# VHH binders against Transcription antiterminator LacT (lacT), part 5

Target 1, 292 residues: Transcription antiterminator LacT (lacT), of Lacticaseibacillus casei (Lactobacillus casei) (p24401)
Amino acid sequence: MPKIAQIFNNNVALVDLDNRGQAVVRGRGIAFQKRRGDVIPTKQIEKIFYLANETSRQNLYFLLKNIPIDVVTTTYEIIDVAQKQYRLKVLDYIYITLSDHIYEAYKRYQAGTYQETMVPDFHIQYPAEYAVAKQALQIIATNLGVQFPQSEIKNLALHFINASGEDDGEQVFGKSNEASLSQLVQEVLKRHHITRSHSNGNYYDRFMIHLQYLIDRLQRVDTYAVTIVPEVATELKQNYPQSYKIASEIFDEIKDQLYRSMSEDERLYFIIHIQRLINEAPAQNHSQNDSL
Below, E stands for the ipSAE of ESMFold2; O stands for the ipSAE of OpenDDE; V2 stands for 0.75 times the mean of E and O plus 0.25 times the DockQ between their complexes.

## First folded at step 1 (VHH)

Design d5 (framework vhh_7mjh_2; at its last look DockQ between E and O 0.06; V2 from the best seeds 0.00; counts 0 for: pae O 12.2 > 2, placed apart)
Fold by OpenDDE, look of step 2:
Structure d5 (fold): chain B 292 residues (1-292), chain A 124 residues (1-124)
Amino acid sequence: as target 1 above (292 residues)
Amino acid sequence: EVQLVESGGGLVQPGGSLRLSCAASGFTFSSYYMSWVRQAPGKGLEWIGRIYTSGSTSYNPSLKSLVTISRDNSKNTLYLQMNSLRAEDTATYYCARGKPWYYGSGTLSYFDYWGQGTTVTVSS
């Protein structure tokens, strides 16, 4: 029998399954007044989402850092329909993109700022995706109490289209494999002919340390965005354009790898480090000549 | 209210070029990735490319050699330049707002807002 490993809310829990790993279970009141270790009767489970491996578990937690569990489970339900009923092949990142989409749309709807999409109709070309999307609207309505217009079908379908493909491998969300990110950043640096040397070793190591701290911070749920003064950002960009370029590339690569948004302030730190590494001289304030 | 308004469409001769603009309003334009997509008559949506907040760009590999996307944050405007146009480039072109999020594993991105589109017809 499923045992509660973690309670997300009164209706959703993570459970340990006998010989099958873990699953997220949803049902009305299934976790009400329950505790970790308690058994959930199978009859109370309305939906079960199996976590096949550690990666799946990690991915779930990654989503839950930014997205409410009800939205996440709704996403899982939709994707399950797509895969099982319509046999759509989708890449794992759809869990992120679709969850994000649903959540953002939900928030806009609640705020009264929801706008209908102007995406042209493409149902003829993608009938299966449209069918899934149509069901998705119903699922969303049922689970989240939001009735999106029919035009939302296009947006939802587009997520399936964009994520179409054979899974070439286990995609880990946000696994900032510290090692992988470090390697990625080093590769970017290398492309710009920045390598560790005896002369720059101090700056290089400091940069890598900074990167490590950043990774650690990004892995934490409470990302205190270090607010850097906007004026400083502008100044750094103006004074060190090459450093800015390289820093921006690193910034973008990290964002890509982590499937997570990063504060623009992080770019500023990279600029400072890169400037030190390449010893970029400040750009001469040609600002005086444009005033004539 | 978020608005995206494309302009610059029209009739173009084969071998010609298009230059489209997208005027953005109702949000902090500089904080978002922006993309261009198109739809040919009777065809599905095709992603053209996107531009990051940093100004870096990513393009559809099939169009990369012909396409340049740029942005002017001071004007809240996105641009698409496409050269050496063919009949197959006849389409409605849309600008779309993306999340400040890059999905490196995919060629298409998430968009939360779309413009009305501007039509480009390539014909002799």
Scores: ipSAE 0.000, ipTM 0.305, lowest interface PAE 10.6, mean pLDDT 82
Fold by ESMFold2, look of step 2:
Structure d5 (fold): chain B 292 residues (1-292), chain A 124 residues (1-124)
Amino acid sequence: as target 1 above (292 residues)
Amino acid sequence: EVQLVESGGGLVQPGGSLRLSCAASGFTFSSYYMSWVRQAPGKGLEWIGRIYTSGSTSYNPSLKSLVTISRDNSKNTLYLQMNSLRAEDTATYYCARGKPWYYGSGTLSYFDYWGQGTTVTVSS
């Protein structure tokens, strides 16, 4: 019998199964007036999404950091249709990209700022992906109460077109090889003639430690948003153009390895750390100022 | 209105070079990453590469030695330089704008506005 491990809302709960597995269950009113430990009658379950292992559970909670449960389960349902009904083979990052897309489109629709995009029609070469996307519109309407225009089919289809393929086992969402991130940052610094040397080793090593701390914050599930005033960003660009350029390159390349949206506030956080490195490095004469 | 207009396509002989342009309007061009995508006749979509707001580029590894992406923010224009063209490079070439809320390696789903395309034909 499914026992509630966590209630997300009146219609969605995480349950423990009798085989030590877990699942997300959805049904109208399925968790209404219930609490942890209560049993959910199987006849009330309309959709079930099994979490086969710890990686699946970690990936669920990674998505929930940024995306409401109703959008996440809608994404799971759409991908399940693609795999089971249309036999599409898709790479796991589609869970991130599709859920981000649906949530951003939902927010813009609710705010009255949704705009149709200009995406060419590729249905002739991708009929299965377009069929999934058409069904996805109905699933979204049913689950989220949003009637996206038919032009949205093109956007949804691109997610399946782009994610075609099979993963080599389950991926852990939101993680990157920390060694490769450090190497990428070192390459950006090298392009700007900043390398580790005997004379700058203390400053360089301190920068890399601060960078690892920032990378850890970007990958944490429970971090807080940082808000930086746009006027400060403009002032930093004008007064410290080399630091702004270097930080922007690091931001862009690290962001390229992650499968999530990152804010301009996070970019500005990088700028502050880069400027400190430049100010503390000996014999750097591109700025006449020592600190911000 | 957001508009992307490709130009510079046409006929070119094998081994030749061609430069495509994409004129952008209706948005702050310098604030968006931009990409090139192509579709050969009867084939699927192939991502060519991306240029970030910083000016850094990332390319499809199979095309990296043959293409160069650049941008001129003062002219709101994106460029694609192609060299040593072959018959298999015959395609419709699209420029595309990256979504302001999303970022990711090599994914077509991160582009919210596309141009209508310009056709490049490589033949004798």
Scores: ipSAE 0.270, ipTM 0.710, lowest interface PAE 4.4, mean pLDDT 77
Fold by ESMFold2-Fast, scan of step 1:
Structure d5 (fold): chain B 292 residues (1-292), chain A 124 residues (1-124)
Amino acid sequence: as target 1 above (292 residues)
Amino acid sequence: EVQLVESGGGLVQPGGSLRLSCAASGFTFSSYYMSWVRQAPGKGLEWIGRIYTSGSTSYNPSLKSLVTISRDNSKNTLYLQMNSLRAEDTATYYCARGKPWYYGSGTLSYFDYWGQGTTVTVSS
């Protein structure tokens, strides 16, 4: 039976699964008056979202720093429909981009600043993506209590169109005549012998996506920052000095390009992702202090 | 009310040039990344390139030698200059507002508003 590892609200919890690891479960009142370690009866679970690996867990916690759990689980449910019912192959970054889109649309709708999309209708070319988007509109209404106009189907479909395909490994973003922030960051990584490869491609791409999300946050007037527990901060800096140095160099590039300082906590948060990249590059010498 | 209105499309001979314009209104144009996207008849969407608030540009490597993107923030206008046009450049061209993710090999960028599109036909 699933055992509660963390309660997010009365209807959503993180559970430990026998033999499989962890999952996020949702159901009416399933965590009501429960505690960590309590068992959730399987019959009360309406939805289950499996966290297949460490990357999935890290992505969940990253999203939860800035996006409400109900928006995150709604996004997970929509992607699950796309993959299981429509058999769409979507790149992992959709979890981040779609969650961000839904939450931004939700905030605009509540503030009365929502405007209907002018996106052209591509349903003939992308019928499966549009079918998913239509169901997504209903899922959003049910879970979040907001009824977007039908034109929102075009926006939701575009997220699936943009994230279509398989990560084919070695293909990298094309060069610009001028250095972009992403290219500057990649040059920092390259100076430390971290390049995109078959073995680290997924982690490399995820790192760049997390970095882009942080950059988006830093460009806003409101500065919501990652907060790291002091004991964890001390261990990260002491145990992963190479990753700390790389994060500091990346921080300096971001500071120069965005005219915004990255906090110490945000810098330390990058250490986790950078250390993962080092560990997944077996041809390169890496730190022996990482137990990841 | 956010509006993006493209103009400048039409019939052009192979090897010719065209400049497309996109007039923006209803938002602070200078604060947004802008992109061009095209769709050839019966084909999928193809991202052409983007221009950042700084004026720096990033292009689809397959189209980089053909196009130049520029902006005039004083006129709230985005431009796409196309040279050495080929028959395969026949498409509906859209301007789009959005903040594309910088990383994602082979991905089309995210956009929140689009124009109606302007048709470019390259034929002799």
Scores: ipSAE 0.151, ipTM 0.612, lowest interface PAE 6.2, mean pLDDT 76
ESMFold2 (binder alone), look of step 2: mean pLDDT 82; pTM 0.819
ESMFold2, look of step 14: ipSAE 0.087; ipTM 0.563
ESMFold2 (binder alone), look of step 14: mean pLDDT 81; pTM 0.813
OpenDDE, look of step 14: ipSAE 0.000; ipTM 0.245

Design d6 (framework vhh_7ubx_2; at its last look DockQ between E and O 0.01; V2 from the best seeds 0.00; counts 0 for: pae E 12.6 > 2, placed apart)
Fold by OpenDDE, look of step 2:
Structure d6 (fold): chain B 292 residues (1-292), chain A 122 residues (1-122)
Amino acid sequence: as target 1 above (292 residues)
Amino acid sequence: QVQLVESGGGLVQPGGSLRLSCAASGFTFSSYTMTWVRQAPGKGPEWIATITSGGSTMRDDSTKGRFTISRDNAKNTLYLQMTSLKPEDTALYYCAKGTRWLQSYPYGMDVRGPGTQVTVSS
């Protein structure tokens, strides 16, 4: 019988299976007032998501860093339908991209800022993906209580289309493109006329080291956030608007690359580093940045 | 923060030309697909064109051949050259940021600007 290894909430738990495997189980109240080691009766399990290996477990935790478990399990359910019922082949990164999409859409919907997609209709070309997407809307409505418009089908289908293909290997989330991210960040800096020089070399290198540590942290299962006092945060934003812009742009790049959001405190930390670089920049660079 | 600002719209006579611009900021412009869409009153959004690192894609209708999408990565600017404008081209025109995923069709969009109004009238 499945035994609780970890409780995520009252309805979702990680369980150890008899064959030494693990699974995420979902059911109404299945983990309510339970503890690690408790047995979950099979009849109470509405959905079970098997974790094939340690990589799968790590990937789950990767997602859970920034995405609620209910959204993650919803994504798992949708992908399961796609693979089993419709026999779609999808690359593993779809778990990240689709989870992120659903979560962001959910937040926008809750905030009253949800916008319908402008993607043209393509149901004729991709009928299977549309069918999956249609079911996905129902699943989302059931699990998350959000009724997206029918136009959302296009967005969901697009994720399956973009992730189409055979995965020949186990993919570990977050490990793929550190070098590329560093390059992207440097490009952002360059766009703002911040380049490594003899005069700023120390600060530049420190910034890059900080970036590397951040990337590493974001790729690990266990992460911690730096805490900055709110008053200081406000002051930094007010006093260093250019640095704030640059930091925000960098954060967007990181998010796009790693499919994870950074904390506001982390952004503020970047502001400090960037401001140091700006202060050490030649006068010519300052004039150009102010003109943009 | 990702920002897109469209400009270049206005009132033109049928047969006229306009060049729309979209100024992008807050992201590495060259790394993303960019798209033009439009929305006429009482109609849904219409995809016009998308440009990627590999090329551009245009809608397969009357706009093909009249409209051209281009980009200047150095200026972080997207363009839509419109020629032989028709009354049916009247709409609010938006630029939108795409994803880093390179697909032939369709292209995902995540952020758009406020739009620029194009009105074609005699």
Scores: ipSAE 0.007, ipTM 0.264, lowest interface PAE 10.9, mean pLDDT 81
Fold by ESMFold2-Fast, scan of step 1:
Structure d6 (fold): chain B 292 residues (1-292), chain A 122 residues (1-122)
Amino acid sequence: as target 1 above (292 residues)
Amino acid sequence: QVQLVESGGGLVQPGGSLRLSCAASGFTFSSYTMTWVRQAPGKGPEWIATITSGGSTMRDDSTKGRFTISRDNAKNTLYLQMTSLKPEDTALYYCAKGTRWLQSYPYGMDVRGPGTQVTVSS
């Protein structure tokens, strides 16, 4: 039986589960006149969104600082459809980028300043992403009470296209001069034999999210500096030369896309995350596989 | 409030040139990617070119040899230099602000201006 850890509104709460950790639950009046520690009967839960790892929890807390919970749970529902019904392999930063997009579109719609998209149509190349986006319009209408134009499907689909963890060779962004930043970074990682896998998926997704945070900070007027103590900097360069090289190649790919250049300290900041990706090799179980 | 105002459109003969401008206000122009898009009567929107905050460009192959996107971050202004204009270039041209997240590059667009009409006719 789920127990309330935090109430967000009358219809949404964070709950502690038995052996499954935590989840966000939604249902009509499920938190009405309830308190932390109270039990929510399973029959009253209309939707449940499991927070299976630290990345999921970090995403939730980050989003709740600036985005209403109803937009967050709507985004979670859309991503669930993509993963469960369409089997799309999406990088976790989509929770952040899609929530931000939906909330910005919602605010413009409420203010009467919503504009129909000028994004090109890629439905032939990305039929699954477009099917998800079409279903997402219905979910948004039901949950948030806004009916976006059909052209919004192109915006929603683009978020899934850009957050793809798959390499199927069918991408419109397959050419280096047309590739999204996410795709360019993933190509650098691939050249160094780092791909998203079952064993490293959590570290891979976390790295991509941290890279998005760094880029966002570098583009903002009030961006703070990342600094690394000189003694630590020397140790990171000497102890992790492969991770240093990969970080340098990633920053070389994105430097022309930013008004600000990235500092040495910002590059060093990523060495530990890249090193974790290198260390999570799926081939380490060969001896156990020999036992049938 | 984010505002984008296009100018420089007009009537031009085939083979002529035009320079479109987009004056931006209400956001830190130098921090965002900027895009030019056009829409001809009865047709869907067509992406022309995107320029990053640092000045790197990406252009549609069909216009790449004739159109050049550029920006002046000090003046908060985006430009599209068009040469060797053809009747099929007749369209309403829009300036658009990029999204917050670079992973949406080059197609991620947040807000567009009202547009400026370009007519190529003898």
Scores: ipSAE 0.431, ipTM 0.764, lowest interface PAE 2.6, mean pLDDT 79
Fold by ESMFold2, look of step 2:
Structure d6 (fold): chain B 292 residues (1-292), chain A 122 residues (1-122)
Amino acid sequence: as target 1 above (292 residues)
Amino acid sequence: QVQLVESGGGLVQPGGSLRLSCAASGFTFSSYTMTWVRQAPGKGPEWIATITSGGSTMRDDSTKGRFTISRDNAKNTLYLQMTSLKPEDTALYYCAKGTRWLQSYPYGMDVRGPGTQVTVSS
């Protein structure tokens, strides 16, 4: 019944179900020497991730733009354990922050630059989150072949602690226009010598998550312009001239190319978050971090 | 509070039919993947079938053609139509709610009901 719609690698495939539904299936060798249209026997499937609706399908492909499928399915497996076994309520941005953390940690481990965290142990205060993180370490080892040290449990648990909360509903991470928007924003930031790094990754990821939240809000029925309050913008320009410049450029390009009715509050929001990002600019990181 | 309540089980003769129902409340039923699972005495849980919010289904091969999963989103109800019942189908049948995005069968389930007993005996 599950027919291959797309092969990601020898162990992971997207399959078609009846009635236009899809799922991601994972198992040892399930797609080896197979092609689109072939059937995957149900007995060979070790993990299956049913795409419950169109939003979940869109969000999967948004993550896959920059994160390998094995990291994405590992992240989904970990969050599923958290929600189903431990009944944790987490905000949807954890899919982005946790998958990025695991991929960044994986890359550092493979490059020999992984550094253990000195985050304090909070397992007494957060027993469920730590239990999830302990299982997450095992899931990562099984799926990605990386044996992170036990101290990594503290980092993984912190993602669940920080994302604690309930969402009003499903968030859309992106579609074609939103992918183009992310690329546009990244190119503006790169022109100003800002790229994602270890030291600014948390702020960079939060900015991108909030940008996607803004986009989801703007995808509702028509948005009306908001009256601009010039004195707040003047203060930001005076105190944070580089952040003001970058954020205004991003805002103007989004407004001109995609969403003409964005409010001035979104401009101020971008300026504030860009200011925090610029304080950790990659050019500072390159010149200052040669001593380990 | 999320709640799932199964009904429609009972004692049937081999070759008989049953229609199981699962009444759902406390969440947006139409947005979630739903699953039927059974557990026979002395055995572990056995996945039967899954249906997405859009109505796409996947069924275990061993019950193919005899069991049909369906849902009525207007009534917040999940169904399992069982036909040609065999003694090996004797089990506690329960429904389970998936996550909003993805449902992984080998995981523990988010919420399950108390189940309804199906007994197939001559």
Scores: ipSAE 0.000, ipTM 0.382, lowest interface PAE 12.6, mean pLDDT 73
ESMFold2 (binder alone), look of step 2: mean pLDDT 79; pTM 0.785

Design d7 (framework vhh_gefurulimab)
Fold by ESMFold2-Fast, scan of step 1:
Structure d7 (fold): chain B 292 residues (1-292), chain A 124 residues (1-124)
Amino acid sequence: as target 1 above (292 residues)
Amino acid sequence: EVQLVESGGGLVKPGGSLRLSCAASGFTFSNYAAAWFRQAPGKEREFVSAISSGGRTTYADSVKGRFTISRDNAKNSLYLQMNSLRAEDTAVYYCAAHPTLWKYGSSPYNYDYWGQGTLVTVSS
């Protein structure tokens, strides 16, 4: 019988299993008026999320730094559906990006600022990801009490499309090469007087997420071969010389320290995101958050 | 210089047809996904249709079966064939493009390049 190791709220607890493993369990009132060491009857458990080792437990707590437990367990349930029912292979960072997206959408819905998505429908090319997204919409409604419009399926599906792939093994959140890379990139940006602020925070965060996705895709030998026509390359360098210089310094730092197969063309495509970051810093006091 | 220039807008009667064109310059159009958006006076910008670099198409429910998006990479051009036009199709139509390697989008708009728009008026 599972014993409570930690209570997160009335409906969610971390439990110790008989086999020395741990799990997060969810069920209506399962932790209500209970204490650490108390037994949770298995018949009251609606969902169970097994934590295979200490790394899994550390990853849970990494997510909990910024995301509510109910959003985290909802994300776990959605990813379980993707992996177990649809046999989708997804990169571990989806736990971070999907939970952040769901929480951001939830906050906007509660604040009355939710906007229906204008992302195109790609269900013909990605039927499994869209089937997962349809179930995700219902799981979110059941768990979080929010009924997003049907267009939200497009956003949810896009997270699975973008995270397609397979990791070498279980990844440790917050200790990846991406975390070290983020520090190196931030140091380059700081040398050019670009730091995260309230006015540019949204664009800064989006830039860092985009950089992490780009590097991850390149590292996994993605099918996205980027080729820029020489005329366009000349125009990007000429029209955005500061962004080209910053991109070059970032890519040289990555090349020398962490990753060495980035092309000139990939650097040039990245210039536009750096230029956007530079332009938005003084232009607008947007407090918008883009979780993708 | 990156540029998208729309053309083909004008006045048309209900049930009529128009073909919009978008000329791309200053970038490798064939590597980009492209889309049409529209905005009527006093309303928010609305998605109309999109086409991937590989030619896969998507349509908003309001235009599906009436509008056809297409592209000609040799001419660096995007097209929107609009049939069975209705008064509610009256709007400024915008051409947009985004690189296919950037595939994230919780934001309503994830397009890096935009045209200045072309006005379509459906009235008798």
Scores: ipSAE 0.000, ipTM 0.112, lowest interface PAE 16.9, mean pLDDT 74

Design d8 (framework vhh_7nfr_2)
Fold by ESMFold2-Fast, scan of step 1:
Structure d8 (fold): chain B 292 residues (1-292), chain A 126 residues (1-126)
Amino acid sequence: as target 1 above (292 residues)
Amino acid sequence: QVQLQESGGGLVQPGGSLRLSCAASGFTFSSYWMSWVRQAPGEGREWVSSISGSGGRTYYADSVKGRFTIARDNVKNTLYLLMDSLKSDDTAVYYCAKVSRPYYSGSYFLQAFDIWGQGTQVTVSS
C-alpha cells in the first residue's frame, strides 16, 4: 500500500511504494487531513505517475521550484497518454519543457496576454503527436480550467516532435538537421547529468542560444573560425577538463550529422558556456562523485 | 520603450514585387528571432516567415516558399521581407513581430510574440 512521503495539496501526494519506488498520486480528497506516513488506499487513486529513478525524482523537485503541482501532474498525464496510448518514445527533457510551456501559456491566458502562435501545420507528417496534442488540450481544460484556442494544438504537438526518441523523417522547419542537432546536444548534456533546472535555467537557455548560433554558422557555406588567443585556449583545456570532454562529445555528434569540419576554436568557445552551466548545476550534474 | 515600425506596403499588380521594412528600437535587435505575420481581410493571422538573431537561419510558410525572402540588418536594426511573384492571395496587412524568449529548447516556433508593429497594407489587385 502506498505511504505518503509528501503532501502537495488535498488531491496530490508523493508516495513511497512497497518496491522502494516512488510515485505521484492524484485523486479527489486523497490527501485531505492526512500526514506523512499515512497509507493511501489504491482504490482512491485516480492517476498514478511512477518515478522510475533518482533522475525522475530530481526533475520533479526542480519543476516544483517554479511550477504549480497541478500543472506538473497535468503535464505528466499528457506525457503518459503519449507513451501508453500512442506509444510515442519521448526524451525525458519534455517533462521540463512541456511543463514550462503549459504554465507560461496558463499565466498569459489568465492575464489576458495569451497570443496564438502562427506555426505551420504538421499534422500529416506527425499524426500521432497531433492526436496527443488535441487530447492534451482537453486534459488541460479539465485539470486547469482553461480552454486554449485550437492553434495551441500546434504548440503542444511541437513539444512531442522536438522531444522524439525516434526517426521522424526529414522536414520539420526549413532544414530538419537543425531540430535534430538541438535534440542530440540536449541528450549529450543529459548523459552527463546536465538538465534544465531552476538553478541553471538562465545558463542552460543561454547555452541553447549559443548552440543555435553555431548551427546557423554551420549551415553557411563560408564558416569562419571563432578567434581565441592561444594562451587562453591552453588554459581552457587544462582548467576545465570536464567541460572540454563534454564540448568534444557535442562537437563529434554535430560533425557526424553535418559532415562539416569545425575549428578547434569553435569547440573551445563552448567550454566557457558549458563550464558556467556546470557551475550552476546541482552536484550530481558535474559528472563526478562529489559526495566527499 | 520597445517599438516596431513597418513600411514599404502598397498596391501592386500580380507578378509584381515589394520590399517591406521594419525598424526596431528599444531592445537588442540582434539577440532576438524576428517574424513576419500577415492578416488577410476577414481572416485570422497567418505566420509568413522567421529569421534568427544572426540571420543565418530562416523559415518560411509553404504558401510563400521560393517567392519571399526574409532578411535583417543588425547594424541598422531593420528587418526586411522581399516579396517576389506576388499573388492576389498575398493581399493582407503585414506585421513585424518580435519573438519573446523564455526557452529555446530546439524550436523557436514555440515562442510567443511579445511586440508587434502597427502593420503595413499590401494589396495585390487584378
Scores: ipSAE 0.000, ipTM 0.210, lowest interface PAE 10.7, mean pLDDT 74

Design e1 (framework vhh_6fv0_2)
Fold by ESMFold2-Fast, scan of step 1:
Structure e1 (fold): chain B 292 residues (1-292), chain A 125 residues (1-125)
Amino acid sequence: as target 1 above (292 residues)
Amino acid sequence: QVQLQESGGGLVQPGGSLRLSCAASGFTFSDYAMYWVRQAPEKGLEWVSTISSSGSTIYYKDSVKGRFTVSRDNAKNTLYLQMNSLKPEDAAQYYCAKDTYEYTSGSYEIYFDYRGQGTQVTVSS
């Protein structure tokens, strides 16, 4: 039987399993007045999220630094529906981008600043992703107590479309372009020694969110222009030449894939995000002992 | 309702010091990177400093490095900017700001979407 390793709140705990594995368990009052080492009866577990390896456990703790556990477990439940009921193949970064999206939407809803999305409707081309998104609305309502409007289905579905690991070459609604562009951008970052880590993970994930926004806007043939105050533009170019170079390489890749012109201001917008990634990159381990 | 309230500005002589504060409410302060930005009369908005959500990562505009120190107290939902060796060119309205990520907008404004009313810093002999 599962034994509590860590209590996150009255309804969520990390448990040690008999097989030496770990899982996050959720149930009403499941951890109330309990302590580390206490057994949780299996009948009280409403949801179980298995942490298959150390990477999964590290990703959980990374998310918990910036996102409430209830939002994280809600996201895990939605992704489980996508993978297990609909057999959708999604890239791992969806755990972070979808969690951030749901949390951002939740905060806007609580603040009364929620706005219905301008995202295009792709339900005909992506019926499985839209079916997942419809179930996601109900899961969010049940778990977080917020009822988003039906237009939120488009945002939730787009996260699954953009994080797709397979597309068979479809181009009409940008599924292939979005997955391909995200992979190509990550390759550009990797060539400059920028990879996702715990120290830069929040900035890396938010950069990927901004990239998804840019791709979505470009695919909608939106005439909306990104604008940057001239004084800020001057500072960005002068102070962050490496970030400007990386942004230029990314934008050239996007231009080549989408056959679309992009403004200088759109390029400059990413410099601060790229600079944060550069400055928080882990130091390369150069052993001083390798020299005689 | 998101609110950012700056304070601590005033009139100071060149070479003087001021400590700015920003009281945050209406959002989970510890979840967001925070920014200090400034705007001099009839000039554009200028980035001054960034501090990560945990306080572990800090960036400064080159012209303020060694003179300004940004810090935060997540338990008190407060952001600080310690300004030393103030110069006439530092005179501006100072704002604290947080970033946000909106899928319907990619404008620069979304990066500093929620900023306060500001606090005025005047440097004169």
Scores: ipSAE 0.000, ipTM 0.112, lowest interface PAE 15.8, mean pLDDT 73

